# VH-VL binders against Rho GTPase-activating protein SYDE2 (SYDE2), part 21

Target 1, 120 residues: Rho GTPase-activating protein SYDE2 (SYDE2), of Homo sapiens (Human) (q5vt97r660to779)
Amino acid sequence: IDAFRHYSFSDQPKCSQYISGLMSVHFYGAEDLKPPRIDSKDVFCAIQVDSVNKARTALLTCRTTFLDMDHTFNIEIENAQHLKLVVFSWEPTPRKNRVCCHGTVVLPTLFRVTKTHQLA
Key: E = the ipSAE of ESMFold2; O = the ipSAE of OpenDDE; V2 = 0.75 times the mean of E and O plus 0.25 times the DockQ between their complexes.

## First folded at step 8 (VH-VL; framework fv_firastotug)

Design k7 (from b18 with heavy chain Y51W; at its last look DockQ between E and O 0.61; V2 from the best seeds 0.00; counts 0 for: pae E 5.3 > 2)
Fold by OpenDDE, look of step 8:
Structure k7 (fold): chain C 120 residues (1-120), chain A 124 residues (1-124), chain B 108 residues (1-108)
Amino acid sequence: as target 1 above (120 residues)
Amino acid sequence: EVQLVESGGGLVQPGGSLRLSCAASGYSISSDYYWSWIRQAPGKGLEWLAWIDWSGDTRYSTSLKSRLTISRDNSKNTLYLQLNSLRAEDTAVYYCARSEYFYDTSGPYYFDYWGQGTLVTVSS
Amino acid sequence: DIQLTQSPSSLSASVGDRVTITCRASQSVSDYYLAWYQQKPGKAPKLLIYDASDRATGIPSRFSGSGSGTDFTLTISSLQPEDFATYYCQQYGSWPYTFGQGTKVEIK
């Protein structure tokens, strides 16, 4: 945890640049989850690049506001700006997967500095 | 309760620009929803213009993309719409609206909250 | 783009009447992603139905939606005085999202 850099999306400058390539993302966990309904504790984490779903985890059990994860994804990106990590849970009404929590990373700004990052 | 209040409408000359604001209360526009602009010409139907999500990702109507800019100020919890090179056919009531963010590649679904709209009249 | 055509464009009805409005899509709407809105003069649209048949929060049971594919219907089982308005269908199954031209329900 001490090796992770706190990342604030709101503090990122507006970026008009785009990035392409193969990106590897490793999830260690998610915090500050809005817990799903009591009758369903199943959640999954989705990787979105801009507005496109790229990958997702299998169903995970949400026990607290913190979700432990150990997942690695290789994502091909083309002319992308935002990496969005979103945790979803199924809701019977309106029969959709709702957001439990999310985070956004500005890709061009991040990889402009170095090619490897650990973010919290 | 979520409330949306549009402003900035009025009389504008052809070739001019409009900049509309949508002040949101009761919910943060930087949270987990889509925010859209939708317009309605007098006596006509509804036309979706653009949306923005929490990440700042945007999508525009294809026919108006070159003239439209949707943006937001999180500190003010306000949504904005810029439309340039105005034409008479741009005369309409402009609404801001909210849509919940679901696991979907298409974007927003239905619009559950709407503002009361602001009228823009393009005329010489 | 998916075009939505409502029928009729307008109708006259009395309080207590059963009213049916249809919305036809130029191509199949995916996953029943069809919504209905009510709009009164000078007011913002109000969501009535989503996902073709699910009532939004606070919507009276006299409003119901049905349909699939290219044909959808909004039914008001017993028209009330406050129901005189214009109704719009909207699809969100395929981008860009589109609306019907509206159906005005007027008092007879």
Scores: ipSAE 0.818, ipTM 0.931, lowest interface PAE 0.5, mean pLDDT 93
Fold by ESMFold2, look of step 8:
Structure k7 (fold): chain C 120 residues (1-120), chain A 124 residues (1-124), chain B 108 residues (1-108)
Amino acid sequence: as target 1 above (120 residues)
Amino acid sequence: EVQLVESGGGLVQPGGSLRLSCAASGYSISSDYYWSWIRQAPGKGLEWLAWIDWSGDTRYSTSLKSRLTISRDNSKNTLYLQLNSLRAEDTAVYYCARSEYFYDTSGPYYFDYWGQGTLVTVSS
Amino acid sequence: DIQLTQSPSSLSASVGDRVTITCRASQSVSDYYLAWYQQKPGKAPKLLIYDASDRATGIPSRFSGSGSGTDFTLTISSLQPEDFATYYCQQYGSWPYTFGQGTKVEIK
């Protein structure tokens, strides 16, 4: 078990400050997923840094509008400003996997008080 | 029902600037889509200008990047396009458009909803 | 950048005609990432076809798309009065995403 990052909606202007380092992100779950057409939906959770996919989970079954999970992402980032945690629906055509919910963290905003920007 | 309404067009002078608005209704611009500005010069084809996604990330046409700013105001559910140093060739109808956000984060694929457009005429 | 060239640039046709419009890419467009739009005078474009051959919701079956790589085709199997418009292709296989110059379909 490792540190986690707050998921959030961000409408802040792009920051000129960038963050580098080793990051561990623990994802507990998501709410307000877009409901699937069928009774259950296979989903996966991806972590993106500056809109680039860095990691994703295996497929998970979701039966409601929320997802409960316990997953840790370990990623190395360089010159990053935005961390996105996005839950996608899985469909037979992978390029059509759509967002079920999302959170965004503006990395420099999170670290304005601390000299160490990674939570253990 | 999703509706997009552009405004802020009209006659402008060369060298000037413009700030266009796209008011969205029926859907939140911060929810889970790409929002783009696309223009069409009279009698010519379509040219993509910029996008902003639900998280606030942006991307610009390489040729226009130095003159172009896309932004949004989530409280007004409105997108904006600022274009500076206007030239005669910037005369066009400017559209805002929506695209689905897919796992591949290269940008919008195709545009499923379009506004009616606003005409910008640069003098001469 | 991938440049898209449509052929013909304009055509005249009668109601009931089969109409074929081509879109040629300067480089291969990956994974069928090509769309077609219809635009009537004074109106915004309307999505017809995505992923080279998939019809958008509410689009009549007389519209079909085909092709891959560098050559793509939009076909209207039986032209209707409401189909007189300008048609554009758009690729989204490689950044930056680009549009063709358009094909005007006019009534004879």
Scores: ipSAE 0.061, ipTM 0.639, lowest interface PAE 5.3, mean pLDDT 75
ESMFold2 (binder alone), look of step 8: mean pLDDT 87; pTM 0.889

## First folded at step 9 (VH-VL; framework fv_firastotug)

Design m1 (from k3 with light chain D31S; at its last fold request DockQ between E and O 0.43; V2 from the best seeds 0.00; counts 0 for: pae E 2.6 > 2)
Fold by OpenDDE, fold request of step 11:
Structure m1 (fold): chain C 120 residues (1-120), chain A 124 residues (1-124), chain B 108 residues (1-108)
Amino acid sequence: as target 1 above (120 residues)
Amino acid sequence: EVQLVESGGGLVQPGGSLRLSCAASGYSISSDYYWSWIRQAPGKGLEWLAYIDWSGDTRYSTSLKSRLTISRDNSKNTLYLQLNSLRAEDTAVYYCARSEYFYETSGPYYFDYWGQGTLVTVSS
Amino acid sequence: DIQLTQSPSSLSASVGDRVTITCRASQSVSSYYLAWYQQKPGKAPKLLIYDASDRATGIPSRFSGSGSGTDFTLTISSLQPEDFATYYCQQYGSWPYTFGQGTKVEIK
């Protein structure tokens, strides 16, 4: 974790660019999870590009505010701007999967100079 | 408790622009929700205009896309709407509204919190 | 685009009456994604029903929603004085999301 660069989405300037290509995303974990409101501790992580679901993990067990993961996603992006990593959990009311936590990366800015990053 | 308060309405000349604000309290606009603008012409129904999600992704009404800009200032916890080249048909009460972010489908669902609205009158 | 047509556009009723409002879609609404709102003069809409039949938090049991596909219904089992208002349906099954034209419930 100490080797990761701290990335704050809120500090990123407004982006007007888009990028395309093949992207590999490795998920190590998620912090500051809102605990599920049900007895079930099941959650899953979704990979979203802009407003489109691209991939998701199988159900994972959430025991603490930290979710340890080891998942790699290979996705094709076309004219993309934001990479969203979202952890969801099932809620019986309104029978939908709600956000436990999320992270957002501005892709064009990130890949402007270098093509490999480790972000926290 | 979530509260939304719109401001910036008033009388505007045709061809002019409006810039509306929606001050949110009780919840961060950069959190896990969609934030929309919806308008209602006098005595008419409701029309969705645009939304912005927690990541800053936006979507606009097709018919108004060229004239609309939805934005936010996280430091002020405020949502904004810019509408240019105003016409008489743009006369309406403009509402900001919140929708929860769910996995099942992209974009807002239903709107659970609304502001009181701000009236914009476009007239010469 | 999905057009929502409410029936009737207006109605007069008395306290205690059973009131039924219909919302018909020009094409099938996916996943029962239809909401109902109540709006009083000079006020913002208030969410009543979502997903066709689920009541929003704090909404009295006298309000109920039903339907699927192209036909949806809002029912007020026993109209109360505070229920005189305009009601709107809204679909969120497909873009662009659209609203019905509204049904005004007035005092008889």
Scores: ipSAE 0.838, ipTM 0.935, lowest interface PAE 0.5, mean pLDDT 93
Fold by ESMFold2, fold request of step 11:
Structure m1 (fold): chain C 120 residues (1-120), chain A 124 residues (1-124), chain B 108 residues (1-108)
Amino acid sequence: as target 1 above (120 residues)
Amino acid sequence: EVQLVESGGGLVQPGGSLRLSCAASGYSISSDYYWSWIRQAPGKGLEWLAYIDWSGDTRYSTSLKSRLTISRDNSKNTLYLQLNSLRAEDTAVYYCARSEYFYETSGPYYFDYWGQGTLVTVSS
Amino acid sequence: DIQLTQSPSSLSASVGDRVTITCRASQSVSSYYLAWYQQKPGKAPKLLIYDASDRATGIPSRFSGSGSGTDFTLTISSLQPEDFATYYCQQYGSWPYTFGQGTKVEIK
């Protein structure tokens, strides 16, 4: 089961499109992941703010379509609108890492939500 | 299998507007990937115009940003490109295309699936 | 912006010939981030090669790519009747990602 938790200090209505503050995001896991590529069995979870990578986990071994974890991202954001939580498969050759699953939160509307990505 | 079908092209007067559609099938445009519009003027090369990614984030070619709007309707699994203030130089075949969403990039790398294209002609 | 210049702009060849197309970048392209496309008249481009040398799914082995830095090459080892088309290179090493002007391969 996926869950998202946010901490925001700029919750006042000074700008409805952008917020700033310190946030803690707890990631409990994901399901319906794309299987890892044949040469990569490892995944990592990354936080992107307005499509910019802000933080990531260490590599986690994943052999199934779901991932259990308990990880807290502590991030500082400035003038941001969107938070994405994306699970990527790690590619052993350093060319590119692919999406396994994702969730998004529009920052002006902060709340806990459960996200599930169904893999092909 | 993914299929992309563009529509909405045709003859437009200079200064006019057009809205192009790209209907996707075989894959949800909100699940993964970058979804781009790319054009090709007659007898010329390819030019990237804009993308919308799975999350709804957009980016535009700097030279065309003021005249283009990319959008989508997830319930119809369809991308749109709004073209405004059209000029003769905008005459082209317009393609929609898909590219992988990688951790390492802030935009599309290469385009693995393309639609058949729709012709836009801007003339008096 | 990185400009890509292809050489030659066109060529004539016979079935069975070895064909070589060059793509030169105005600045070094990082990490082999270059792709090649084939486009036949009235059709959309088709991805042939990505990451300078990796063939896309379903692409025949007669197509190969090589190069790094500013100089990249597409080679067709034995030209077939279906290979007469225009070929484009594209870089994705530096934003904005750009295309070459094309190389037309036509029947001799």
Scores: ipSAE 0.298, ipTM 0.690, lowest interface PAE 2.6, mean pLDDT 76
ESMFold2, look of step 9: ipSAE 0.286; ipTM 0.697
ESMFold2 (binder alone), look of step 9: mean pLDDT 89; pTM 0.909
OpenDDE, look of step 9: ipSAE 0.811; ipTM 0.923
ESMFold2, fold request of step 11: ipSAE 0.242, 0.014; ipTM 0.678, 0.606
ESMFold2 (binder alone), fold request of step 11: mean pLDDT 88, 88, 88; pTM 0.893, 0.898, 0.894
OpenDDE, fold request of step 11: ipSAE 0.835, 0.833; ipTM 0.935, 0.934

Design m2 (from b18 with heavy chain D104S, light chain D31S; at its last look DockQ between E and O 0.29; V2 from the best seeds 0.00; counts 0 for: pae E 2.9 > 2)
Fold by ESMFold2, look of step 9:
Structure m2 (fold): chain C 120 residues (1-120), chain A 124 residues (1-124), chain B 108 residues (1-108)
Amino acid sequence: as target 1 above (120 residues)
Amino acid sequence: EVQLVESGGGLVQPGGSLRLSCAASGYSISSDYYWSWIRQAPGKGLEWLAYIDWSGDTRYSTSLKSRLTISRDNSKNTLYLQLNSLRAEDTAVYYCARSEYFYSTSGPYYFDYWGQGTLVTVSS
Amino acid sequence: DIQLTQSPSSLSASVGDRVTITCRASQSVSSYYLAWYQQKPGKAPKLLIYDASDRATGIPSRFSGSGSGTDFTLTISSLQPEDFATYYCQQYGSWPYTFGQGTKVEIK
């Protein structure tokens, strides 16, 4: 009853649309943050392209469950598919910095609308 | 409480396909973490297979990448593993597991929650 | 790929004994990126130690980890009846992340 099926995930790109170039990303803010750890009030915003950290802000004091942000990232991307915007809690041990909020976008889709994304 | 429940195991014939499900509860799979599949052949050790993270990014083990697809359905809070061209050596208990998504990580570090596993048997 | 070799592959010990399990890596593991798991028959693995020496939440203090580079150890300072299990190490210092072959601990 078993039929032959040929399947190779390695032979297909995750998305056939890739983009390259210099991109400016302007952040207006974030809301619904998870609280920072009890012993830290500081956060930072990072931009990741295809799971690689490309840039981050200086530390910001978390005032409430929202973050008012007026910042522009200028990043160089090469053959990229995904943009991730992540707010991390801060502590001295970077592997302990937990996600407070995030957003993602498939880069080819953003190009048709505008290369801008807001976490909220 | 966070819980992971695997299903879809059973007896299959060589050359067949396998689709496993991992239903998560108590936490959204799109909010945080890496979500992985790990298997254990009878009497053998553990083998990591693939992950999908909160954003939908995936990665596969090199030895199995041509036969695997990991996916998810966020509305059902469920992740899936499709394994094709099954062989006798694919007989194992298949677990889903999660790991923290840290700023400094390049993949799942260690696995803090595991499901109970689902047994897949591929008849020779 | 980093291969992890555990020693011994099995051991028998009495309640109250100090038990030491080693995990040797084929290449240096960056930082302390090594974890230990306990697995009882018919159950999923349970995280014991992460980052070579940090105990996971709820893990008794009789479990401790140490080591760096290529050589890591798990120590059970006073073996209890519930510690009968197989123990695995896992490295996450270099992709792909890999597991040791396991060490079975039996209680005499």
Scores: ipSAE 0.291, ipTM 0.693, lowest interface PAE 2.9, mean pLDDT 77
Fold by OpenDDE, look of step 9:
Structure m2 (fold): chain C 120 residues (1-120), chain A 124 residues (1-124), chain B 108 residues (1-108)
Amino acid sequence: as target 1 above (120 residues)
Amino acid sequence: EVQLVESGGGLVQPGGSLRLSCAASGYSISSDYYWSWIRQAPGKGLEWLAYIDWSGDTRYSTSLKSRLTISRDNSKNTLYLQLNSLRAEDTAVYYCARSEYFYSTSGPYYFDYWGQGTLVTVSS
Amino acid sequence: DIQLTQSPSSLSASVGDRVTITCRASQSVSSYYLAWYQQKPGKAPKLLIYDASDRATGIPSRFSGSGSGTDFTLTISSLQPEDFATYYCQQYGSWPYTFGQGTKVEIK
């Protein structure tokens, strides 16, 4: 965790560039989970690229405010700008998935420097 | 408690532009949810215009897309709407509204919190 | 686009009456994604029902929603003085989201 670079989406400059290719995303975990209900412990992590769902984990049990994860996704992207990582909690009533925590990454800006990054 | 307060309405001439603000309190607009603008012509129904989600993604009504811009200032926790090339038929009360963000690309679903609205009158 | 047609456009009722408003969609609304709103003059709409039949927080039990597919109904089991208003249905099952034309509930 200490090796991860803190990333703030709001501090990123506007970018008109796009990237394409195969991107590998490895999830180590999610912090500061805020499930909508105390009894809502079933969560999953979703990967979205420019508002398109690309992949998701299976249901995971959320026991604390930190979700320990070890999942890798290989995602094909085309003319993409934003990577969105969202942890959802399943709520049986009204049978919907609610956001527990999230993060957004500006892809073109990120990959200008190096091809590999560890972000928090 | 979430509160939304619209401002910026008034009398505008045809061909002009409006810029409305929606000040949100009680919740950060960059943390969660969809944030939409919806308008209502006098004595008429409701028409959705645009939304911006917590991440900054936007979507517009097809018929008004070329004239609409939805934006936000996170530091002010304020939502904005700009509508250009105003016409008489743009006369309406403009509302900002919130809707919960669920796992779907088809949001913003239903609207659970609304501002009081701000009236824009387009007249020569 | 999905067109929502409410019936009736207006009605007169008395306190204590059972009121039923219908919302008919031009095509099937997916996943029961239908909401109802109440709007009083000079005020913003207020969410009453979502997902066809679920009451929003703080909404009295006299309000109920039902239906699926193309036909949806809002029912007020016993009309109260504060219930005289205009009611709108809204679908969010297909883009673009659309509203009904409204049903005005007036005092008889």
Scores: ipSAE 0.198, ipTM 0.800, lowest interface PAE 2.1, mean pLDDT 90
ESMFold2 (binder alone), look of step 9: mean pLDDT 87; pTM 0.896

Design m3 (from m1 with light chain R55L A56E; at its last look DockQ between E and O 0.62; V2 from the best seeds 0.00; counts 0 for: pae E 2.9 > 2)
Fold by OpenDDE, look of step 9:
Structure m3 (fold): chain C 120 residues (1-120), chain A 124 residues (1-124), chain B 108 residues (1-108)
Amino acid sequence: as target 1 above (120 residues)
Amino acid sequence: EVQLVESGGGLVQPGGSLRLSCAASGYSISSDYYWSWIRQAPGKGLEWLAYIDWSGDTRYSTSLKSRLTISRDNSKNTLYLQLNSLRAEDTAVYYCARSEYFYETSGPYYFDYWGQGTLVTVSS
Amino acid sequence: DIQLTQSPSSLSASVGDRVTITCRASQSVSSYYLAWYQQKPGKAPKLLIYDASDLETGIPSRFSGSGSGTDFTLTISSLQPEDFATYYCQQYGSWPYTFGQGTKVEIK
């Protein structure tokens, strides 16, 4: 974790650029989970590019506020700006998956610097 | 409890612009959910205009896209709507509203919280 | 775009009456993604029903929703004085989201 650079979405400048290509995303974990229900232990992590769902993990068991993960996804992106990493949990009412936690990365500004990044 | 308060309405001349604000309290607009603007012409139905989600992604009504801009200020927890080149038919009460963010589909579903609305009258 | 047509556009009823409002879609609404709202004069719409039949928290049980496909119904089992208002249906099964033209429930 010490090798990861802290990333703050709010500190990112407004971006007017877009990126395209094949991107590899590796999940190591998620912190500050806030499940909507105490008894909701099953969660999954979704990769969203702008408003499009690109990939998701299988169901994972949430035991603490930190979700340990080890998943890699290769996704093709076109004219993209935002990478959203969202952890969801099932809710019986309204029978949908709700947000437990999330993170957003501005892709153009990130890949302007280098091709590989480790972010926290 | 979530509260939404619109402001910025009033009388505007045709060809002018409106800039509305929606001050949110009880919840951070950058933490979750979709945040939309919806308008209602006098004695008419409801028309969805635009949304911005917690990440800053936006979507606009197709017919008004060229004239609309939805934005936010996280530090003020405030939503904004800019509408340019105003016409008489833009006369309406403008509402801001919240929708839950679900995995199943992109975009807002139903609107569970609404502001009181702010009236914009476009007239010469 | 999916057009929602409500029937009737207006109706008169008395306290205690059973009131039924219909919302017909020009094409099938996916996944029962239909909501109902109540709006009183000078006020914002209030969510009553979502997903065609699920009652929003805090809404009295006299309100109910049913339907699928292209035909949806809002029912008020026993009309109360505070229920005189305009009601709107809204679909969110297909972009763009659209609203019905409204049904005004007036006192007889």
Scores: ipSAE 0.799, ipTM 0.921, lowest interface PAE 0.5, mean pLDDT 93
Fold by ESMFold2, look of step 9:
Structure m3 (fold): chain C 120 residues (1-120), chain A 124 residues (1-124), chain B 108 residues (1-108)
Amino acid sequence: as target 1 above (120 residues)
Amino acid sequence: EVQLVESGGGLVQPGGSLRLSCAASGYSISSDYYWSWIRQAPGKGLEWLAYIDWSGDTRYSTSLKSRLTISRDNSKNTLYLQLNSLRAEDTAVYYCARSEYFYETSGPYYFDYWGQGTLVTVSS
Amino acid sequence: DIQLTQSPSSLSASVGDRVTITCRASQSVSSYYLAWYQQKPGKAPKLLIYDASDLETGIPSRFSGSGSGTDFTLTISSLQPEDFATYYCQQYGSWPYTFGQGTKVEIK
């Protein structure tokens, strides 16, 4: 089982342009999560901008390799290039959370791609 | 099982350049994890140089940033380190290493897999 | 930057001895974020202990780690022939992540 799989973010051209502003991101879900550790797995989704955590969801229980959710992140970014959407497994003790799946988007091209705003 | 094999070391003159390679197998370098280069000068300790993570984001040691470039080729599952303007103090064994990508930190924690290293010697 | 100072810098011991190596940080290391490595000549470092006291898979139980804050300890309860090596601590509590200078364990 692979990490993040959603509409073709990995196929977008990389751009070195930096952007700033306020951004709202609607997260529909994720596929190809790493297998649950037992029967289920507590997970959360985080937004990282240039590898810095900006926001995260509450914990969700995931029983399959598929995560379905409906969440809007509202974040402020400054002089940034890359957006990462990462699903982490929750481990309360020792509280060291590992990647379940992920995707990345080059920020300048995100504002030019219509399909990243499917509900808008 | 993850294996890391470095190559491209050797003897170079001061001011010269080299490109080191780290061929990874058993795991895709773009799936998750941090992938780092770490060096060890003769008789000295370990020094972290740079990482590239699964997404292609990079970070460099501040003192060496101007002389190093880390890169990757995902189709060959291979990491690279470009060394420029080499000095005698750059003589070392260069290792590639892997660390887990955790939410709680913005960088590589501990390194669970290491290559066997490649020696770079800078002398006239 | 957090500087890690290992003590002693070298020691000489016999098979069966209990060996203690300390690692002292210039500032408190958050959340037990300290690891220990073993390195033999011509070989890469090998992870022994992570998160101050957690034993890596496949590492013998004679190795143990303890400590918090600024003072951390690696203990080998009964030294074996394969344990003669150099040991390094590493902190990952604050960027940049740093290594200790090493402790060489030699046979008497």
Scores: ipSAE 0.279, ipTM 0.693, lowest interface PAE 2.9, mean pLDDT 76
ESMFold2 (binder alone), look of step 9: mean pLDDT 89; pTM 0.904

